VH-VL binders against RNA-binding protein 12 (RBM12). Designs and how they scored, part 4

Target 1, 78 residues: RNA-binding protein 12 (RBM12), of Homo sapiens (Human) (q9ntz6r430to507)
Amino acid sequence: FCVYLKGLPFEAENKHVIDFFKKLDIVEDSIYIAYGPNGKATGEGFVEFRNEADYKAALCRHKQYMGNRFIQVHPITK
Below, E stands for the ipSAE of ESMFold2; O stands for the ipSAE of OpenDDE; V2 stands for 0.75 times the mean of E and O plus 0.25 times the DockQ between their complexes.

## First folded at step 1 (VH-VL)

Design b19 (framework fv_amivantamab_arm2)
Fold by ESMFold2-Fast, scan of step 1:
Structure b19 (fold): chain C 78 residues (1-78), chain A 121 residues (1-121), chain B 107 residues (1-107)
Amino acid sequence: as target 1 above (78 residues)
Amino acid sequence: QVQLVQSGAEVKKPGASVKVSCETSGYTFTRYGISWVRQAPGHGLEWMGWISAYNGKTNYAQKLQGRVTMTTDTSTSTAYMELRSLRSDDTAVYYCARHYSGYKWTYFDYWGQGTLVTVSS
Amino acid sequence: DIQMTQSPSSVSASVGDRVTITCRASQGISSWLAWFQHKPGKAPKLLIYAASSLQSGVPSRFSGSGSGTDFTLTISSLQPEDFATYYCQQANSFPYTFGQGTRLEIK
């Protein structure tokens, strides 16, 4: 149960992702924040949820805000 | 490098409208917002409002709600602030500022040079 | 709206002095506070964000502290280029609000 995140703030850390998905059971070790060649976050990330209910709840946070930047939450498509 | 360049000084009559532009360069425009701040002669800084270059969402200071409109043009990386029904007490230097807002960090790190708007009868 | 009150309104100091400026919010703002330096004819310059984080390129003699409602900006050893007006600004909630400013003058 993984989601793809887009729109993350440049200084976003694992703790910000945890706080964004407050009260949902995330796999903390699964949090991945992408960095570009300049050493700064690209705004993209991934996170896994422990159960289907929390995964579905996470998808409902799509377009919610981290600060005043909205976060896109997408199911991972392979 | 990051630059915000504003349009030139304006002189307006009471009741007119003014539209100030803020052309940005040196960063990905849609990853930041733009806040507008003004300073009347002899007064302090006053926040006017914010616009997200990411989704166009705005928030305006209540005292300016109904008179101010903020927009962006992503194709030119330019933000605009239009203030209508001008009064003498709208005479001020108007600044645009790059607005970063994250979970724990929010700040205005780069500013335009300022645009003097004079409202006189 | 959250009101920001700075103290003092003006302070006179000499090069090498330690200067302290305070800022009080009318309600709790956690650490959502920034400090700006403003010189006549120039745009404001960000010094500190998140109450205590020094902006890149700003000299280490500037420091910020505080949380909740009470905040402090300290200049540990005043330099000639530091004479300016200083503003605090809360970013806890819209509308963002600035303090009235503290004018730092040559003694």
Scores: ipSAE 0.000, ipTM 0.599, lowest interface PAE 12.3, mean pLDDT 82

Design b20 (framework fv_amivantamab_arm2)
Fold by ESMFold2-Fast, scan of step 1:
Structure b20 (fold): chain C 78 residues (1-78), chain A 123 residues (1-123), chain B 107 residues (1-107)
Amino acid sequence: as target 1 above (78 residues)
Amino acid sequence: QVQLVQSGAEVKKPGASVKVSCETSGYTFTRYGISWVRQAPGHGLEWMGWISAYNGNTNYAQKLQGRVTMTTDTSTSTAYMELRSLRSDDTAVYYCARVTYSWKYHPYYFDYWGQGTLVTVSS
Amino acid sequence: DIQMTQSPSSVSASVGDRVTITCRASQGISRWLAWFQHKPGKAPKLLIYAASSLQSGVPSRFSGSGSGTDFTLTISSLQPEDFATYYCQQANSFPYTFGQGTRLEIK
């Protein structure tokens, strides 16, 4: 149960993704923050949830804020 | 209206510490960072470091590491910069500035500044 | 550290003149450059960010251009309030660094 994240702040770290999904059972080792060829974050990421209920709850966090950026939370099945 | 208001001028002896405050208003404090920049008399601008009000992450200029600490107090929307082991060459006007974030991977810019705080270090 | 060098160090001009100030980075910084205006007793004021983007509230007579290592700030028709020191600043990498400043003086 993975979600695709878009709009992450440039300085976002794993701990910010954990805080953003606080109270949901995330697979912390699954957190991936993408970086481009220039070494800068692309604003994209992925995170896996341990169960379907928390995955569905995570989708409801779509357009909530992390810092001064709203985060897009999109389903990804595979 | 975005405002950054700094604490008043200070005179310190060599070896002392100074703590400058930067009280902010007119925006959501935790969605921005605060950078500190100083200017010694007759010299140009020098970046000292920045702190994120969202996550508390800091990045300090190498020559100041070990002497500088930047903190925030979310309850008062205030940022602080403490400089220890003061030397006469730390005499400068100290500024705080608001730092924006960009999800498009653009660098951060300093868009609003405090009025400055003169710190004089003399024996 | 990326060194920022401005030229000229000072320029004398008259109201109505076109003024150009240049800034050179010791390494490529793409377009990640800002320009600031600084007057004695006041805080620096952001004029231009991302090399060519005008900050809100800044008069359109100010413009920026350049990419890579060479950048320019242009004031198309000087006004009395424009006499100040101007600084460029790279925002490409830590530590952020400023140029030494260009003093714009009344001729």
Scores: ipSAE 0.000, ipTM 0.592, lowest interface PAE 13.2, mean pLDDT 82

Design c01 (framework fv_ciduvectamig_arm2)
Fold by ESMFold2-Fast, scan of step 1:
Structure c01 (fold): chain C 78 residues (1-78), chain A 124 residues (1-124), chain B 110 residues (1-110)
Amino acid sequence: as target 1 above (78 residues)
Amino acid sequence: QVQLQQSGPRLVRPSQTLSLTCAISGDSVSSNSAAWSWIRQSPSRGLEWLGRTYYRSKWYNDYAVSVKSRITVNPDTSRNQFTLQLNSVTPEDTALYYCARDYWEGDYYAFDIWGQGTLVTVSS
Amino acid sequence: QSALTQPASVSGSPGQSITISCTGTSSDVGGYNYVSWYQQHPDKAPKVLLYEVSNRPSGVSSRFSGSKSGNTASLTISGLQAEDQADYHCSSYTSSSTYVFGGGTKLTVL
């Protein structure tokens, strides 16, 4: 159960992702914050959830705020 | 108006070093809004990104795993150009070589300007 | 082989629409929105058509559009014209801070 994140503050760290999804069972080792070709954070990331209920709860956080930015939360498909 | 002009030998013998130069006009090789890449094209492998150099308070390089042990991409700020060195070439390095600008200021992340291309043949 | 999968060829007739797919993994196309598309006419360098999945550079026709779903990005050309006959290449940024390309798609306008 994985989600794709967009709109992260460029200073975001793993702790900010954990706090954004507080009360949900996150696979903390799965947290990834992306860096782009210029060596700066892109504002994108992903994280895995241990169960379906928390994964679905995470999708409901779509467009909620982390600091002063709203975060897009999207499902990942292969 | 940004232009990239390539130069260098078109015939290289196996085991030698392939060396190409890309001269930049209309932008600076040390521009903090761009990176400068080498990409090659062959019928058997298609387009293949080789590596890049860019300046962000200091110089950085990124290289494709397939060539990392043999490749160097170097800037020359005094001549406003950058070079490709590929060591220990084999006939499989025969390809059309392009230099290109990798541009990301204003959320533009693509190879927006390309050189004319240089066909390099590796043979005895 | 190429890291990203594209069909080797597609065909269409003038005025129709065609779509070219570009499939990767969660470490490239699925992980980032740095997918770009290039048009290449014979004996010419590639020219950027789209960047960041769906954005058009200045001067590129609105007939070219892009989208992405999961690990697959798509280029759609509407109102197909004879001048569109070319090779089309997709590219993506990767989790290793490198770029990969697809195998290329030859578009024939019949």
Scores: ipSAE 0.000, ipTM 0.605, lowest interface PAE 16.1, mean pLDDT 82

Design c02 (framework fv_ciduvectamig_arm2)
Fold by ESMFold2-Fast, scan of step 1:
Structure c02 (fold): chain C 78 residues (1-78), chain A 124 residues (1-124), chain B 110 residues (1-110)
Amino acid sequence: as target 1 above (78 residues)
Amino acid sequence: QVQLQQSGPRLVRPSQTLSLTCAISGDSVSSNSAAWSWIRQSPSRGLEWLGRTYYRSKWYNDYAVSVKSRITVNPDTSRNQFTLQLNSVTPEDTALYYCAREDYSGWYEYFDYWGQGTLVTVSS
Amino acid sequence: QSALTQPASVSGSPGQSITISCTGTSSDVGGYNYVSWYQQHPDKAPKVLLYEVSNRPSGVSSRFSGSKSGNTASLTISGLQAEDQADYHCSSYTSSSTYVFGGGTKLTVL
């Protein structure tokens, strides 16, 4: 149960992802924030949920705010 | 279709305040998917971003460090416009001033609509 | 002087391809995929050509393409046409939530 995040503030850290999905049971060790070649955030990330109900609730956070940015929350599909 | 229409004085004396207005049609100044910026262009410095205002549950402003002590960018929801106020101008502030919209609907960072530009000369 | 480095001029013939470079630092072009390109005709406001390095807004010709390697972004114009004669500006979002611009490149279509 994983989601792809797009639109993260470039100053975003794991703690901001945790707060954005508060009340949902996330796998905190799964949080990944993508960085460019020089160590700066690209605005993309991934996070895993422990159960299907919270995964579906996370998809409902699509276009909610983290700070001053819309966050896009997408399912990861093959 | 979004349109930005600029107005304001073209001549300002050194030490005075430069004031420009950007009127918006086709979108709302309080749109959650936009930010509203001022950018200037001069031969010596090229294009230079000055600051923005935007609404995300409350109003925010961001300003370039080079002008932060002198600049204010203010929205006016009742007239659907935003303004630039630049204090204590010098001849170095002589430039073509543009207002522009930033698209924040995704992680895009670009200016999709621009005003017509206002040439402001700072001279005595 | 400008924050991002572009060649002052570039030229080509109709039907040819040309490339304009835009070099920054790790705090702008090298750190993020937030590079945009603008076309400016004389006495007109800039118009967006590309955003996020390579994405085209609706209505922009597929002749315009973008790429990035390290601290350098590039705009390529294929099948050059007379109306492409203009100034081209690159821009990047920065680690400080601001924008920086290149000095502009004048394209002459011979």
Scores: ipSAE 0.006, ipTM 0.614, lowest interface PAE 12.9, mean pLDDT 82

Design c03 (framework fv_ciduvectamig_arm2)
Fold by ESMFold2-Fast, scan of step 1:
Structure c03 (fold): chain C 78 residues (1-78), chain A 125 residues (1-125), chain B 110 residues (1-110)
Amino acid sequence: as target 1 above (78 residues)
Amino acid sequence: QVQLQQSGPRLVRPSQTLSLTCAISGDSVSSNSAAWSWIRQSPSRGLEWLGRTYYRSKWYNDYAVSVKSRITVNPDTSRNQFTLQLNSVTPEDTALYYCARDSYEYDFWGYFDYWGQGTLVTVSS
Amino acid sequence: QSALTQPASVSGSPGQSITISCTGTSSDVGGYNYVSWYQQHPDKAPKVLLYEVSNRPSGVSSRFSGSKSGNTASLTISGLQAEDQADYHCSSYTSSSTYVFGGGTKLTVL
């Protein structure tokens, strides 16, 4: 159970993804945030959920805010 | 402009529940760009953040480990306010209690931009 | 006691500069650029002076500046004035998505 994230703030780190999906059982070791050559996040990432219920709840976070940016949460296969 | 006004009893007996209310004007308790926190201050422990409530499609709460088993921070959207309930109080809970807005609109991870006036709560028999 | 270490007191004369330190760990001050500073006058609620280490809210004097090196954040007040006499508190975001505070520093303007 994996989601694709788009629209992450450039300052986003794993801790921000954890907080955005608060109350959901995420696989913290699965968090991937894409970084450009300057060492900053590109705005894209992936995270895995341990169970289907929390995966479905995560999809309901689509277009909700992380700080002052809304985040796109999309279903994705591995 | 945002204003926070606190109310609640100033004297609580040991083992009882400490209950305070923070009324909000100039913003909504369900604003998705804010979180609403309780912070206390005592000479022995200084400033201590206790917990927050915030709305992001659902209501969430975060609590400091030291009070997690005794604390509830609850919003009331109909009255545009939020409350602190701290159970099983002891004299060590005697402190000046503040409510505060933790802003996410102007800072990715918040800071406390508006504070209530403070309520001195004494725990004694 | 307090999670972040501040000196209990500092003093200076009008026109001088003073610096207040705030030392934590890699799980708070050293790990994040989310340090804020608050000024508290007697019998008043704290008021935000700086956020994100060095940003000033509208209305805060440019005499207040902030910096961070490793696990230590610093507040510098230049051109010290009598009304700067107050308690100063640092705060940091933590790796557990909570906030911690320093013990506070009493500034005396002599």
Scores: ipSAE 0.005, ipTM 0.619, lowest interface PAE 13.2, mean pLDDT 82

Design c04 (framework fv_ciduvectamig_arm2)
Fold by ESMFold2-Fast, scan of step 1:
Structure c04 (fold): chain C 78 residues (1-78), chain A 126 residues (1-126), chain B 110 residues (1-110)
Amino acid sequence: as target 1 above (78 residues)
Amino acid sequence: QVQLQQSGPRLVRPSQTLSLTCAISGDSVSSNSAAWSWIRQSPSRGLEWLGRTYYRSKWYNDYAVSVKSRITVNPDTSRNQFTLQLNSVTPEDTALYYCARGEDYYDSWTYAFDIWGQGTLVTVSS
Amino acid sequence: QSALTQPASVSGSPGQSITISCTGTSSDVGGYNYVSWYQQHPDKAPKVLLYEVSNRPSGVSSRFSGSKSGNTASLTISGLQAEDQADYHCSSYTSSSTYVFGGGTKLTVL
């Protein structure tokens, strides 16, 4: 159960993804945030959930805010 | 209402460890939306952020470069508090020490300190 | 030395407006919209006055406003009142997941 994230703040780190998905059981080692040459996030990422219920709850966070930016949460198959 | 109450020795000798405790009421030290910081104030350096601890599925710490080799900020969930330990102190560590909360639920990106303890003046002298 | 640059002092008369600047670098003030301002009266802990450059906490007077241009953030106090006499501190989040403060500005209300 994996989602694709788009619209992440350029300063985003794994801890911010964990915070955005508060109360959901994420696979922390699955967190991937794409970074540019200068070490800043490009706005894209992926994260895996341990169960289907939390995966579905994560999709409901589509267009909710991480700070002052809304995050797109999209389904993806591995 | 969230309140922070500080305690600890006010006089520390050079080379010893400075230890302070911040007791939290009205919030949990393990709150997923809060971060808990230590900030000091001296006439020569102004306000200086030292470090923070916070819980996001596991405990994390961030420390200012100037103190990173000497500092530990530790949470205690059973007593709902967090502590500062600063090793090998010198007279330059003489300051008013504050604990502070750094984030709000759903406003975790505010990056501001909204609740402060009363402050503890710590003097480092022989 | 403080990481962010503020004037040491500013003064004004009741009813006037004053502005306090806070200058950093692209790794703090210029890189993020995470600048906060604190008001500190004598023998009191600092109190958050503005966060995220221009947002006011509930209960903070609309006379206090914030802005940012490049590497410089500014706090403006309009309709200056005697109770505004205090020290004002700016702070910014940094690219290292740390915080830095300015040197503080003493505001004297004449």
Scores: ipSAE 0.006, ipTM 0.639, lowest interface PAE 12.8, mean pLDDT 83

Design c05 (framework fv_ciduvectamig_arm2; at its last look DockQ between E and O 0.08; V2 from the best seeds 0.00; counts 0 for: pae E 11.4 > 2, placed apart)
Fold by ESMFold2-Fast, scan of step 1:
Structure c05 (fold): chain C 78 residues (1-78), chain A 127 residues (1-127), chain B 110 residues (1-110)
Amino acid sequence: as target 1 above (78 residues)
Amino acid sequence: QVQLQQSGPRLVRPSQTLSLTCAISGDSVSSNSAAWSWIRQSPSRGLEWLGRTYYRSKWYNDYAVSVKSRITVNPDTSRNQFTLQLNSVTPEDTALYYCAKDIEPYWGDSLYGMDVWGQGTLVTVSS
Amino acid sequence: QSALTQPASVSGSPGQSITISCTGTSSDVGGYNYVSWYQQHPDKAPKVLLYEVSNRPSGVSSRFSGSKSGNTASLTISGLQAEDQADYHCSSYTSSSTYVFGGGTKLTVL
């Protein structure tokens, strides 16, 4: 149960992804924040959830804010 | 209206642990819009940020490389305070120590830096 | 050896303008718009003067302004007044989620 994240603040770290999905059972070791060839974050990421209920709850966080940026939360599979 | 009140010993012997406490009023140490820092000031090093603790779903710490092996910054939610523990002190740790409230860049619309400061505690490391 | 470079001292006469520079690297000043300036009078804790390069907290005079170009941030004080005599410190957030300070600049109002 994975989601794709877009719009992450460029300074975002795993701790911010954990906080964004407060009260949902995420697989913390699954958190991936994408970095470009210059070594800077691209604003994209992925995270896995331990169960389907929390995965569905995570999709409801689409367009909610992390700091001053809204985050897009997308399913990875159709 | 946040206020910070510092306490702790002002004289520490070399090789011992330096321990200071910062009591918070007007905010919660577990507020997810704040971080709680320790900063010191000495003539030789100027202002030096040491570390911080903050709550974002769980507790986190960030520490300056120069002290990372000796430092712990711990929150105490029951007393609404946070502490600095610095191990194996040397005379070079003699400084005026401040606690301060900061805002992490991702939370809220603006970063205010170290907006609220404690009164400062001069700690001398000497035999 | 502070992480950020500031001149040790600057001076000016009442009514004049002065500028204090703060130079870092691409992993602090150059990488983020999270530069703060602090004013410190003798025997007092530092006070936030500017944050996010150029923003003034409520109650800070418009005589204080900030800017940034590349790896260098600057504090400009216009219309110098006697009470501006103080130490000025810059600080920046870093790519490692820490803060670094400059060496501080002593401003003398002649």
Scores: ipSAE 0.006, ipTM 0.682, lowest interface PAE 8.8, mean pLDDT 84
Fold by ESMFold2, look of step 2:
Structure c05 (fold): chain C 78 residues (1-78), chain A 127 residues (1-127), chain B 110 residues (1-110)
Amino acid sequence: as target 1 above (78 residues)
Amino acid sequence: QVQLQQSGPRLVRPSQTLSLTCAISGDSVSSNSAAWSWIRQSPSRGLEWLGRTYYRSKWYNDYAVSVKSRITVNPDTSRNQFTLQLNSVTPEDTALYYCAKDIEPYWGDSLYGMDVWGQGTLVTVSS
Amino acid sequence: QSALTQPASVSGSPGQSITISCTGTSSDVGGYNYVSWYQQHPDKAPKVLLYEVSNRPSGVSSRFSGSKSGNTASLTISGLQAEDQADYHCSSYTSSSTYVFGGGTKLTVL
């Protein structure tokens, strides 16, 4: 039960992802924030949820804000 | 209650560097919920945001395009202050300079914009 | 010149409502809900009236309200009072992680 994130602020940390999905049962160790070869964040990431209900709720947060940037939340499988 | 106290010279010669300091009381320059800006005001240009420094796991700066080649804003955690350095000034840099606390929004955080301002420092650039 | 366009002046009589506009682009006002409004009396630093387009900090009168449509944000002052005579500035966050200000609007209470 994984979602793909786009539009993360360049200063985003695991705590910001946790807050963005607060009240949902997130797998904290699954949080991944992508960095390019220059060490800069790409604005991408993904995170797992422990159950299907929270995964579906996470998809409903598509285009909600983290800080001053809206976040795209997309389904992925596997 | 957060307070900002400015200091620095009020007269600067053309081609010199303008340097101003903003001391912070009641908050930390390294606060994860704040950013620390310099703004100037003149009759011809109005309010003009110049740049900021902030800490989010590391130090960042953002600068206005108009001054990006000449500006530096630096924190000083040991003195709990931040500074403006504007190089190669001209008479067009004559203005009333303010420091301010700006709060960048996070999901679920309160946002007040630039809710605390220093008292202002009139800097004249003249031969 | 300012990045955001405000009228240079507006006027109104006590008790009336007035609206001050702030027009930007899709890279600032239109693209973000991070528009703030500031009141500035003579010889004073600006004071925040509104943030996030329409939110009022504690202690700011409910006579001040804000809205946004497209690339234009608006500050409305209802029940105009003599003390409202001041300069009013808008600002917006931008896609370049900067702030821009409007040119300011001088409000005259007639």
Scores: ipSAE 0.006, ipTM 0.617, lowest interface PAE 11.4, mean pLDDT 84
Fold by OpenDDE, look of step 2:
Structure c05 (fold): chain C 78 residues (1-78), chain A 127 residues (1-127), chain B 110 residues (1-110)
Amino acid sequence: as target 1 above (78 residues)
Amino acid sequence: QVQLQQSGPRLVRPSQTLSLTCAISGDSVSSNSAAWSWIRQSPSRGLEWLGRTYYRSKWYNDYAVSVKSRITVNPDTSRNQFTLQLNSVTPEDTALYYCAKDIEPYWGDSLYGMDVWGQGTLVTVSS
Amino acid sequence: QSALTQPASVSGSPGQSITISCTGTSSDVGGYNYVSWYQQHPDKAPKVLLYEVSNRPSGVSSRFSGSKSGNTASLTISGLQAEDQADYHCSSYTSSSTYVFGGGTKLTVL
C-alpha cells in the first residue's frame, strides 16, 4: 500500500511526512524523500502504509497542505 | 458552490431494489479530491452511513458492513452523478436517504466527514 | 459495525456550556483523528460543525469546540443559545475504510 508524494517542501523531513498523514500506520523506514544529483530535494517522495484502510485514508490527503505547499498523493505499485 | 440534487422513487416494495440518484453541480464526480457518500436516517437507527464512491487514479467503493451484501454505489461520469442501489429491501430499509460530499477544508479536501448534503429522499418500503 | 455511543439527550440553560460525548473503539474514534460533528435542526439535513476532532468549517461559531481522549470524542457548546436546540451527531472514520455515526443527542435549551 504505497503512495507517491509530490510537492513536498524542500525542507521536509520524515517527521513532516508522518505529521501530514496524521497518525496513519506507516511502515517503518518506508518513507523516502527524493534528492537530485545536486543533493537538493526534488519535492517528491514515497511512503508505505500497513493496511488498506490507512492507505485509502492517505489517498484522501491528496491536495492538502504541508506548510504552504499542497501535496499530491498518488497510488503506486510497489 | 457544490450542490447535490436527489431523485428517485419514494415507494419500494419488499424484495425489490431501492434506487436513488444524486446529481452533482459545482464539482466533478471524478474529482480526485472528493468522495461521494450515501447516508440514511430513521428514528430507530439514527444516521447510518451506507457507502461511498470516489476516484483516485481508479474508482474505489467502500460499503458499510450492514448493507455490503446488498448495496452498490456507482458513479456516472457522463451525467456527473452517482447512484445508490440497495437490493432485497425490507421495511427496515425505510428511511430518509441523503447523498453527501466529503468535507473540503481550506487546506484541501478530505474524506473525514461530509459538508454538502442533498435535500434528502424519504423512501418507504411497504407492500 | 456498531454505532458510536452518545447520550440520548442533554440540556442546558442559555449562557451555559454543555458537552456531548461520543464513545467508540480503537477501530474508529480511538484509531483516527477523523471525528466529525453535525448539527441537525428539525426537517433539515445535518450540518457539519467540526471535522478532524476540532476543526471548524468557515461560518461555524467559535462557541463549538471539540476534543478527543482515548476512544471518546467530545463536542462542547459554550454560551448556549436558543438556536442551539437541535440534534447533534458524531461520526468517525473506521479501520474498515468506512464511516460510522453515533446514535445522536437531542439538545434542549431550557
Scores: ipSAE 0.024, ipTM 0.735, lowest interface PAE 5.5, mean pLDDT 90
ESMFold2 (binder alone), look of step 2: mean pLDDT 89; pTM 0.922

Design c06 (framework fv_ciduvectamig_arm2)
Fold by ESMFold2-Fast, scan of step 1:
Structure c06 (fold): chain C 78 residues (1-78), chain A 124 residues (1-124), chain B 110 residues (1-110)
Amino acid sequence: as target 1 above (78 residues)
Amino acid sequence: QVQLQQSGPRLVRPSQTLSLTCAISGDSVSSDSAAWSWIRQSPSRGLEWLGRTYYRSEWYNDYAVSVKSRITVNPDTSRNQFTLQLNSVTPEDTALYYCARGYDILTGEYFDYWGQGTLVTVSS
Amino acid sequence: QSALTQPASVSGSPGQSITISCTGTSSDVGGYDYVSWYQQHPDKAPKVLLYDVSNRPSGVSSRFSGSKSGNTASLTISGLQAEDQADYHCSSYTDSSTYVFGGGTKLTVL
């Protein structure tokens, strides 16, 4: 049960992802924030959820704010 | 192969509603790896993204600020198509209108298939 | 929202390399690696050349390459050919979950 995140702020850290999905049972060790060759965050990430109910609840966080930015929450393809 | 086929009136009078349809083959309008956009082109403004619709457990829409008050992009799952409605048109809305697929979320969305384009003239 | 800045025109000779810039802000080009480039021949719909700054779709020549530094993305075309004569458009995702395009660049192959 994994979601793809898009639109993360450059300063986003694991703690911000945890707060964004507060009250959902995330696999904290699964949090991945992508970094480009320049060492800056690309705005993309991935998070696993322990169960299907919380995975579905996470998809409902789509277009909610982290700081001043909309976060896109997508099911991953394949 | 994905194909997008556009239809709709090519002449609209000022203050009326511009309405276009984009029929999809080779993919589903409710595919969770795609988004369905309308983009227009004019000599004075170049390419302008107008809005999109997409399904991710529920339907979402995003619209450009410049048109947000008068635009609706709607999916129709039974016909596998999506539509543009642009209200209260003015001559400034005269443009070549394209529908396009935004795809794939893992690599970032990009517009990989485009319709043939429809030149819409807004004139009395 | 404001369009991205591209030069209106660029020209080169067959076999040459040319570069087209696309400049935005930290809320679009500078904020995300979601820049795409499109080639448009007269009377045709745009065709994707590059996505996510530098990735080529299947079938796009390796003569087309992309890069980004700060708020500016660049398209480089090496080994110019007559068929490359076209308009080139850049696009970027924005902080508001929308897309913006550049003004377009007309490439003339002399």
Scores: ipSAE 0.006, ipTM 0.680, lowest interface PAE 11.2, mean pLDDT 84

